# Ledger of designs, part 36: VHH binders against WD repeat domain-containing protein 83 (wdr83)

Target 1, 315 residues: WD repeat domain-containing protein 83 (wdr83), of Danio rerio (Zebrafish) (Brachydanio rerio) (q6dh44)
Amino acid sequence: MAFPQPRPQAPQLPQHLWRTVDCQQGAVRAVRFNADGNYLLTCGSDKSLKLWSVSRGTLLKTYSGHGYEVLDADGSYDNSQLCSCSSDKTVILWDVASGQVTRKLRGHAGKVNCVQFNEEATVMLSGSIDGTVRCWDTRSRRMEPIQILDESQDGISSLKVSEHELLTGSVDGRVRRYDLRMGQLQVDYIGSPITCVCFSRDGQCTLSSSLDSTVRLLDKSTGEMLGEYSGHVNKGYKLDCCLTDKDTHVLSCSEDGHVYYWDLVEGSLTLKLPVGKAVVQSLSFHPTEPRLLTSMEGRVQVWGAEPEDAAENES
Below, E stands for the ipSAE of ESMFold2; O stands for the ipSAE of OpenDDE; V2 stands for 0.75 times the mean of E and O plus 0.25 times the DockQ between their complexes.

## First folded at step 19 (VHH; framework vhh_ozoralizumab_d1)

Design t1 (at its last look DockQ between E and O 0.02; V2 from the best seeds 0.00; counts 0 for: placed apart)
Fold by OpenDDE, look of step 19:
Structure t1 (fold): chain B 315 residues (1-315), chain A 126 residues (1-126)
Amino acid sequence: as target 1 above (315 residues)
Amino acid sequence: EVQLVESGGGLVQPGGSLRLSCAASGFTFSRYAMYWVRQAPGKGLEWVSEINYKGSNTKYPDSVKGRFTISRDNAKNTLYLQMNSLRPEDTAVYYCAKRFTYTRTGDTWEITFDYRGQGTLVTVSS
C-alpha cells in the first residue's frame, strides 16, 4: 500500500492581517524588513525613520535628522546601521543603537528616491531624480561619493544590489543592470517609467514595475520577457513590487487599495489582498517567511500566511 | 583591528602542489567576499581567485583556472587556496585580500580591496 506522498502544500501566501501600526509619520513612503525580518523600518513625511518590533508592533527608536520627507531606508546585514534618503537631497547613515547620525552625505542635485546597502554594508548606494546613482563609503570621513553612475537619462526610481550586480529602474523607461564583476551594462527598454525593480531570489530574473500598470519578469542573462502581470492600477505613484521568499509569486502595490499576487509561471492572479481604500504605496516581503508588510497612508500592516494565534504556537 | 595572516608558502618543484591559508580577524569574515592576489617580482598585483561570502561561488582567471581552488571555512575565519600543477610563472608573493567594492574606471570595473595581508612567498623552481 503506497503511502500517499503528501501533496506539496501550495505555498501559503500572506493574507491574514496580524496587526496594524499607526506610525504617526504622516504618509509612510517606505516600509522595509530588516535583514533578519524581526524588525521593520518606516519612513515618512514627518522627516523621520522609525524602527519597530514586528512581533509586538511597538516603537523601538526614532531617527531624526533629515530636513524633508524621507523616501526610502535600508538596514545593514548586522542591524547595526541604517541608511536613508530624502527629498532634502541627502543620504544619511545612522547608528541603530544610539540613534545618531554618523554620516550626512550631500552631492545629489535632487531628491533621493532610493537607497540600499551593499551586502557587506561598506557602501551605500543611492538613486536620485538627478539621474545618478551615487556610491558612498560608510567608513570614510570623506564627503564625496566613491563612484557616480550617470547613464540614466532621467531620474532613478529604484535600485537593488546583489553580490556583484546593481539593478536600477529609471523614469526614462529603462532597466539597467550593472555587472560590476564583468564590467558590463545591460539595458532593457520597457518604454514606461519604472517605479520599482528587484532581483529574483535565485538571481536569474529581474522584476520591474512601471506606470503602465504592468509588472514584468525578465531573464537576467538574455533580457527575454518571461512574464507580464497586470490587473492592478499603477498610473500616478511610485509603487513597490517584489517576489515571495520562494520566487513562486509576484506582488505589486496598487492605487486601488489592494496588493496583487500573481503566479510567477502561469501569470494568473492568485490573490487580491484588500489593504484599504487608499493607495498602497510600499510593500516588503519577509526574507525567509511568508510575511508581508504594507504601507497605506500613515499605517503599516503586518500580514501572515496563517492567523496570528496559530503562528505563535509554532514558534 | 582587521588582520589577515597568510601561511603555507614555500619552495616547490614544477608540477607540485601547495595549500595556502589565511587567518582572518577583526571583522565579520562570513559577510565578505575574499580574494587571493599575487605579485611576482617586477610585476604588478594580479588577481588569482575569488570566493563569495557564502563560499558558493568562485571565480578564477584563465591563468590559474583548473589548477587553483579557493575555499573558505567561515566557522574558522579561514580562507584557503589549493594550488596544483604549479609552474615557474606562479612564483610570487601571495596575499589574502578583503573586498571593499567595485570601482569603475572608464569602461572597466576593478575590484578594490580595503585590507591585505603581509603575504606568503611561493617559489616554483626545479
Scores: ipSAE 0.332, ipTM 0.718, lowest interface PAE 1.5, mean pLDDT 93
Fold by ESMFold2, look of step 19:
Structure t1 (fold): chain B 315 residues (1-315), chain A 126 residues (1-126)
Amino acid sequence: as target 1 above (315 residues)
Amino acid sequence: EVQLVESGGGLVQPGGSLRLSCAASGFTFSRYAMYWVRQAPGKGLEWVSEINYKGSNTKYPDSVKGRFTISRDNAKNTLYLQMNSLRPEDTAVYYCAKRFTYTRTGDTWEITFDYRGQGTLVTVSS
């Protein structure tokens, strides 16, 4: 009367190279999908930001205006605006269609590592090595931030916003989560300098990477560490981590030229994806499909769960 | 049922030492970063130290750095605070915590707990 336990269906993981794009931007410091996953942004050490079509792999527009490397960027949900941040200590708001700078915001005392719109694109949030997060009104011409969060005097390496929550990672080894409505702050001590933070897709967990070559998954509501993922190399670079589109796996960039995949629940290494022979600096997972972007040096690669010709037949 | 039971407080002279303990139960201790927080008479809560999951990293404010040492024993579900070179301004009730919340009041942040034990009183006086 006993039945064998059904074999779980293997999750589809992006492991097949679809294309390689030489971005011609010097080193690509960050690669990002837009909110619907149809476009991607590349942040160049040559001071440029570029917008590309994911499906065609073609350059759509180049945005020039930063005085030093572009370190991060984000697109508004309606695809009308971009924001970017740079080693030049500024945050820029761009009009996508015209390519014009609508705002260039100064005030950070050091390089700006991360930037994101809130969901309605009424504000931009930026985090800097100066230890502050700044909130900027996109609708006004005032040069002052709406809010400065200075609870950390150590550098801010990463931030993400989800509805009314702001998640930050700091060199001080703390992950901070602000409830923007209620003026509340939760602090979770990881210990080692944080390089990247994100929310799980279901919003119930937070994920952080740190310079002890370890990625950690925490229960958002309790602070319990649910998973600890290692085996990759992260000793000195601000490297990205993320969860797959269905929260089945944890991913991390690595200084050894691979992207590592771990099973979220079991913590075991599932895939060590060979991207190349240099530091994999950045990654971005598609919001709804098993597709991955990686950047290494001046190249961006697009990865799918099946070989590209099979994926074309499927789509 | 989460329980945190602090012990080891007492009356000591300036320059003396105490070792505080916190016995934890009702949760998986090794899966949480742990903290010490204190409340001086008539004052608000002040963060004193923190330690990560396996005890490999610790942090202290300048007011106690070099004098206090946080540690943990995950096999015994116990958190410790070794307090040396005690000063009268260290007089406070000391609490261990597995998490706390800062709540903004005007331009300041105040610590609030969802849960804490009774604490242990440390008095530093001649």
Scores: ipSAE 0.760, ipTM 0.905, lowest interface PAE 0.9, mean pLDDT 90
ESMFold2 (binder alone), look of step 19: mean pLDDT 80; pTM 0.796

Design t2 (at its last look DockQ between E and O 0.83; V2 from the best seeds 0.81)
Fold by ESMFold2, look of step 19:
Structure t2 (fold): chain B 315 residues (1-315), chain A 126 residues (1-126)
Amino acid sequence: as target 1 above (315 residues)
Amino acid sequence: EVQLVESGGGLVQPGGSLRLSCAASGFTFSRYAMYWVRQAPGKGLEWVSEINYKGSNTKYPDSVKGRFTISRDNAKNTLYLQMNSLRPEDTAVYYCATRFTYTRTGSTWEITFDYRGQGTLVTVSS
């Protein structure tokens, strides 16, 4: 039988406010979906990490143990563990259910800006203002890093892990991609301090935000700049960028209180989402659905592609 | 289809100056950050300089900082390296690149190219 050529569908963009959560954590420095998108993590300037139900908007657990503000966090694939990093120079591995610290890992010489599990949650990777990425074993009782990557000439602001690749962004204006399987390192020079990096969903591109108020999409294999997105404000803050769940649009936080959406291919502004009148510090896109988390000051907002009442009626 | 042709090398006395050029074709030059890399006789490749898409930002290792200046002319698809206060240890074949890869060899990283030209030889001697 012949199969018809699929017809493109209009992109579904999260632009409808579903929920506002006052987190009671001081400023929320980072907001993150967990691996399945049913929970979210908030990283507080009050030194706390909190876990919330996305669908209910309810607090599930508070994790206390950092000595200064929490700057980033990640959940393991099986929802059993969390990792977090802080201005206190540590990385903490938490047991989700008990709320207890499994490991508090020291060694970074400065604040730790970013942290993520690898896919198997056998290691955590952390990046610090000290210019190093450190790899920590999640399963052993050893408190020393199993690997230190020190190629950067300035602080590490962001990292992401996908399969056997590690992508990092540095204040030195470089995006670095390590292929740990092949022992290779690719360096792309952006030229301005990097604030956030991520992979495209199809794995063919990298995206970076930098302090020249520009987000750039690069071809992973060639280094060609495929897209350059501007009009937002990013001059002094570590702001997040991402791609939509289907790689149709590029998003960026902004210091002007908006989240900007650009069409990935055309580069044109599609939506300037008003979040508030302060810096939008962090965002996270749902792994599989058109849902967005934003943080601004002490609040987190959940955004959907249609009003929540319409989604309820379809039960 | 990427082509990079380096030129401008030659013999120069210590303390002298030289300007290298790199003519680019077969790709959209302005969409790439550009790099200079060199290989001294009997040695591996060494990163020398980098410049972003519009030429607004540059970076250098300590070994050449303050002596070398990278620049680009996107209208002419040309990359340049101005080398001043040259030293005998700057003697090398110089290459331009749109990208290079570090490959782990034992405990160190070594540079490899996928697409490089012949380079241009710079000799600094009396």
Scores: ipSAE 0.771, ipTM 0.907, lowest interface PAE 0.7, mean pLDDT 91
Fold by OpenDDE, look of step 20:
Structure t2 (fold): chain B 315 residues (1-315), chain A 126 residues (1-126)
Amino acid sequence: as target 1 above (315 residues)
Amino acid sequence: EVQLVESGGGLVQPGGSLRLSCAASGFTFSRYAMYWVRQAPGKGLEWVSEINYKGSNTKYPDSVKGRFTISRDNAKNTLYLQMNSLRPEDTAVYYCATRFTYTRTGSTWEITFDYRGQGTLVTVSS
């Protein structure tokens, strides 16, 4: 009698609002979990980057130094450093503890839309409307980029680093994957301006959102379209998309005040999360737990799979 | 096995028109962006056009923009290239291809394709 294998519990999706944080940064352009998911970063139109406790929702540190709105940020693997980028065309490296600017890097000819550390936090990668990706050495006193990738025919909207691979999305409608070790570039033509890109957790797929209100899953190795996800509204804003911690669902921000969840394999809408009445600008999924950050206007919301009171009792 | 078979090439006078076809098999055609590339005698591969998987978006280099039109029929697994106002400089072997890979070798970029056909020769000559 084969014991009925417990039906894999349907992955729990973050749908319970845990807390709302008024960031007091004007419009929050990006929200990001740090590497371990215990902290969140908010990028504001007030030109500041803020670090918050996820569990408490309390402000820990404010990072000031940009001349215009902060558009993106990332934390290093060890939580010692932050990087950010801005409409002021600069990329800044921050010391987390002191809050001080370690490096202010200039070189981009336009606003910098996206920034991320490599795994070892030895390099910051930034993408700009100037159509370039610039790689910056975090250890060097040199102010020049160590590498410039200029193959894009229009602005870079998003970039993600996974191991030795760089994924970029461009307004030119192309997703570009760089193998930095092999010196290879693969190009997938999507056709519509890309707003966000990411890797699947297993690194086998790429996800891209575009201004045709469509999110697409591609096989990284072949470029085959594996999934197309629609129903949300993405026509005028650079909105974020991502995958869940277990690659079970696709998420996308929407201009209609919702976050959309789709089953990765079936492509069906599984959840329409009501965030508010305005554009959901940014989202970040927790690296290991079913938790979600969303930004809308000046507020960030933390979402969990269970009500917050229940989560504290299991720890 | 993935197969791409180009057809429609030939000799044409300057100002003339040709329509190339590419029959695809061995893969789910409708899930791939497709490309036309060409190689002139003694020259490297040149990108000619690209079309997304559903055929809703296309791009062209300046060299062929306004003269060439890429299209696809996913139900027929066929890629097309309408070439108008042909010029002698358009003389080349034309290939249909799937995804591009650029490989940096020293100071030069080499373009490779996951799959490409055998090509069809287009000769524009008076």
Scores: ipSAE 0.908, ipTM 0.958, lowest interface PAE 0.5, mean pLDDT 94
ESMFold2 (binder alone), look of step 19: mean pLDDT 80; pTM 0.793
OpenDDE, look of step 19: ipSAE 0.893; ipTM 0.951
ESMFold2, look of step 20: ipSAE 0.698; ipTM 0.879
ESMFold2 (binder alone), look of step 20: mean pLDDT 79; pTM 0.770

Design t3 (from s2 with K98T D114Q; at its last look DockQ between E and O 0.93; V2 from the best seeds 0.85)
Fold by ESMFold2, look of step 19:
Structure t3 (fold): chain B 315 residues (1-315), chain A 126 residues (1-126)
Amino acid sequence: as target 1 above (315 residues)
Amino acid sequence: EVQLVESGGGLVQPGGSLRLSCAASGFTFSRYAMYWVRQAPGKGLEWVSEINYKGSNTKYPDSVQGRFTISRDNAKNTLYLQMNSLRPEDTAVYYCATRFTYTRTGSTWEITFQYRGQGTLVTVSS
């Protein structure tokens, strides 16, 4: 009398709308989870940065200090600090609790497209249309960057930090990976302007999106292209891509109002998530759970893997 | 396991042309962007061209733009560099590569290879 062994469950994908937030910030240029996934940041074309509770959908604080639209933001792992960047060519370090500007850092010669803390939040890294990445000390009153990375000959569109590595995407069609401790730089040629880069969760692969409407997965150690994902529309916008929380699927925003999901290994389209009828500008995947944020125009939506919380979204 | 074999170098007069080839084996050629890099006598390695996976996009530094053309034939696992209007300053050993890394030394960056062949010597002189 044998019982059948339960089959392994298929990966859960966030496809059920839990919440819609009208941010009242004009266009939302970027949406980001904080490090633990309990809060989200919205970067407004109205020059504001806002912090929200994901579970409650409530506004917690508004950060005002940029002179033009906010293009990207990040939160420190201990939730004590935020950084943001803007078309005003500055990077701002904020105290989360007080809402006060701790530092406003100038030096970039053009709009700043991306910003992130390192893991310890001792450094902020920013990438600009001026083609440089700048590293800023968070604990010093110095206004000079501690390092300038100027290897790119065109704008920096995206950056991500993991351990001792910095991954950047450039309009010059190259993905660059710096080992900041050992002074090494790996350059991978994709060929089309890069719009977003990220690491896989296991740290063994890099993912990039580019203006040829293609997302590519590369083996970090060899440069081999392991996957190539297309069918979406990315021809003129800086759109986000990412991996799911368990590295089972690749996601991309699209100019056609959808978020596309592909099986990472097979490369086949798994889900074409209808978000709306405008460009889906930004997305962020929860660090550990199957939960997705999307931004389209002035609203952010929270998506989950199951519809069981749908009553809150309907009320 | 990875093998890259460059050929087609030689002696040529200024203004002349050469076509370099790079035969690849031991890996799936079409899954790699490919690169040409050169080393002039007494100098470090210099990037000279790159081509993406399907050959739809290429890039060159200003020093060779308009004179050199990179191409690939994925069915034959072969990378090419057509060099026209050659100058004495193009004299170098030319290498193909699947990847290269910059390593910081003092105030400069030096290229190192992941995989490379022995190179092929191009001499531009009368």
Scores: ipSAE 0.747, ipTM 0.896, lowest interface PAE 0.9, mean pLDDT 90
Fold by OpenDDE, look of step 19:
Structure t3 (fold): chain B 315 residues (1-315), chain A 126 residues (1-126)
Amino acid sequence: as target 1 above (315 residues)
Amino acid sequence: EVQLVESGGGLVQPGGSLRLSCAASGFTFSRYAMYWVRQAPGKGLEWVSEINYKGSNTKYPDSVQGRFTISRDNAKNTLYLQMNSLRPEDTAVYYCATRFTYTRTGSTWEITFQYRGQGTLVTVSS
């Protein structure tokens, strides 16, 4: 009698508000989990980055050095470094512990919208309204980019790195996937200005959101549209989208104050998470747990799949 | 097997019009962005037009902007290219294609395609 394998428990989605953090950064433009998910980064209109404890919601460090609004940030795999980009057209490398600027990199001709480390944190990649992606060596004292990718016909709104691949989304309505080893570029035409891109966890698909209020899942190898997700509002803002830790659901920010969850395969709306009354600007899904960060105006919220047990706050 | 079959090419005078068609089979047509590309004698492959999977958005290079119109009928698995105000420089074999891969060779990108038809010849001559 083969014991019925327990029906894979329906993936638990973050829907319970654990905490709200007033970041005191004006508008928070990006919220990001660090590599291990224990910390979160915020950046905003006050020109700073802030590092917070996820569990405690307490401020740990403030990073100041940008001249204008900070639009995106990322942490290195070992939590030793941060990178950020700004409307001041610069990319900054930070030492996490000291809070000091390690490098301030200039070269972009416009606002830098997105930034990410490669896996080894040896390179920072930044995307700008100037239509370029610039690759910066974190180890070199050279202030010049090691590579410039300028194939975009309009601004780069989002980029993600996975192994040797670079994924970019552009206002020109195209998703570009660079194989940096092979020197190959794959272009997928979406048609609407891209606001966010990401890889699926398995690396087989790309996800893109666009200003036509649609999120799309593409097969990375074939370019086939596998899924289209709609119902949210994305018309005027650069909003984030992502997949859950297990690639079961698609998430998107919305201008209507909600985060939308869709079943990846069925395409059906699974959850409409009420975050607030304003635009949800940014979201970040925990790398291994069903936890979600959202940013709206000057506040960041931490969400979990279950109510936060009072007991974890005492540790 | 993926098949793309172009038709509608021919001889036309400058200022004339042609409508090309591409019949697609062997894949879910409605899930792919589609392209027209052309190759003039002695020249490389040139991108001519782009249309997204649902046909709601299109793009053209400056060389054909305002003269060419790409469209699609997903129910018929057919891609179209309406070409107006044709010029001698538009003379080429026209191909419908599904996806491009660019390979960097030195300072330039070389265009390859995943799927492409056999092409249809368009000759613009007085």
Scores: ipSAE 0.894, ipTM 0.951, lowest interface PAE 0.5, mean pLDDT 94
ESMFold2 (binder alone), look of step 19: mean pLDDT 80; pTM 0.795

Design t4 (from s2 with F100Y; at its last look DockQ between E and O 0.89; V2 from the best seeds 0.80)
Fold by ESMFold2, look of step 19:
Structure t4 (fold): chain B 315 residues (1-315), chain A 126 residues (1-126)
Amino acid sequence: as target 1 above (315 residues)
Amino acid sequence: EVQLVESGGGLVQPGGSLRLSCAASGFTFSRYAMYWVRQAPGKGLEWVSEINYKGSNTKYPDSVQGRFTISRDNAKNTLYLQMNSLRPEDTAVYYCAKRYTYTRTGSTWEITFDYRGQGTLVTVSS
């Protein structure tokens, strides 16, 4: 049979700069959309976490309580809670509206690289350079984790939760997927230290970035490598990767100041987006629209598929 | 249609060497990380080695580090395990695998995998 035509090349990709936000947080280590994509979080080397309106580009609230730089954060689906993690070895649960610390959780023996709520926000999961993932109850006054996962041979760099599955990436070069219902653990060996993991939007694939300057797409159920994406620079930094809102393209940050886009199926480079002259540390793709956040040094930029004033001007 | 056929086992004295092979068919071999797993008499399964897609990276548990070497030939769809300085504790049936799973039973993890060949027996005895 004949091969299908290639998908349209670029019309839905965010490549037009809409906003630049100078966060005044020192270096921004991570940038994250909230679940509905209307707000963004910035994690500062100045120890602060900030919440911003995406559409207006305005600061809504600053959260202070970490003793060292903030490395990752997540918002609950109902927008009532935030969690964050830091080089101070702690995980903090915040009340969004009041700005108050609900819990400050210690137990990790080293800096905490990643944190996420489960969908119901009944637990937080955190991953640390100490090689453990810790699961914390959000609803009780308990200060101890309800579960510790210590199967990794080296630090945890990234984690993501989808339904009943936990995906982790480790410096030991392995991507691990836990089935929390069945007590199963699937291990996939990539080889090089992992910097970021995520699920595809359809839940059938996993994506990982690693320090061999390569992003890989794996079939979740079989372990088959479906795609391998390179040409960017990732040799020493924890850099983010993701898939577009419709699973058409793979994105990666790069140490050369660009965000790289590859066609998921063909593996060819579609776009090399010039963000700036320094390491692009973090990115986040909008859940449903072609909109991208990037962080480079102390700046966050918002990118859209069309020029801002064409359709998206403030009413 | 996945098939994995191990060979190269046998009787070897302590300190000796042996090279195992695994012939793969029914799947695109180069698209999978590959693994060796062993089962000693009366014991559970134990992970022994892993190798990534092109063979550029390998990993071993402390029990075999420095003595065993995993390799692959993607043109021949074949996985290898070179075993040197063999010890009686290495006596086991050796299996190759394209994936393995840990299953929790109470407080412990036990290895299972779905695509098992017959294995090849390695006996280390004087």
Scores: ipSAE 0.754, ipTM 0.901, lowest interface PAE 0.9, mean pLDDT 91
Fold by OpenDDE, look of step 19:
Structure t4 (fold): chain B 315 residues (1-315), chain A 126 residues (1-126)
Amino acid sequence: as target 1 above (315 residues)
Amino acid sequence: EVQLVESGGGLVQPGGSLRLSCAASGFTFSRYAMYWVRQAPGKGLEWVSEINYKGSNTKYPDSVQGRFTISRDNAKNTLYLQMNSLRPEDTAVYYCAKRYTYTRTGSTWEITFDYRGQGTLVTVSS
């Protein structure tokens, strides 16, 4: 008697608002979960980074040192370091505990739009409107980049690192995948300015959003267009997109105040999440749980698949 | 098996025009960006044109911008390259390609193919 394998429970999507945080950073340009999902990082027009508890919504630390708005940030795997990039053309490495600047790296000729650690947090990678990706050694006292990638014909809007691969999205309408070990570069032509890129969790696909209000799933090995997702508005802003923790759905920010969820395989809209009335600029999906962060104007929202259990204030 | 078959090449005078075609088979043509590349005698591969999967966007290098037009008919699984105002420096074997791959050799990136056709020769000569 083959025990009926429990029907895989339909993936639960974050749709319940748990918390709204007024970040007091002006416009929040990026919201990011840390590696374990217990903390969130915000950066904004006030030139600061802020670290928050996800569960409590409380401010833990503020990081000040940039000269202009902070456009992106990332946390190291062990939560010991942060990196950020800014319109001041710099990339900063921070000590999380002390809040101090460890390195302030100069070299980009324009605004730095995106930044990420490699898995081991030994390298920071930054992408700029100057069309370059710069790789910085976090351990070295050298201020020069280890490597400069300048194949892009226009600004880099987004980059993601997965193992030995670097994925970049450019305003030139191309997604570039660098195999740093093999010394190979794969170019996929989307044709419209890329606003965000990411890998699927299994590393087999790339996701890209562009200013034609379309998100696209590509097979990274062949370049085959596997899926197109539309219905949202992305015409004038660098908006984030991502996949869920289980690669079941595609998410995108929208200028209409919503986050859109699509079924990865079917391509159908599954959920239109009302965030607010303004542009949803940034989103971050929890690494292991169905939780979502969204940023709109100066507020960050935490979303869950289930209503937040009222912590029994039984004290 | 992926197949790309180029046609339409030939001898043309400077200022003349040619239209190249590439018949694609063995894959879902409409799901891929497509490319034209060329190789002149004694030179490396050069990128000539790029078109997205639905044909809504195209890109050209400065060397052919305004003279060449890439297009596609997804219903016919065919890629085209209209070449106008041809110059002697356009003399090359032209290939249609499914994807661009670059390989780093030393400090430079060189164009390689994951897949390309046999090519069609275009000779521009008076």
Scores: ipSAE 0.784, ipTM 0.910, lowest interface PAE 0.6, mean pLDDT 94
ESMFold2 (binder alone), look of step 19: mean pLDDT 80; pTM 0.787

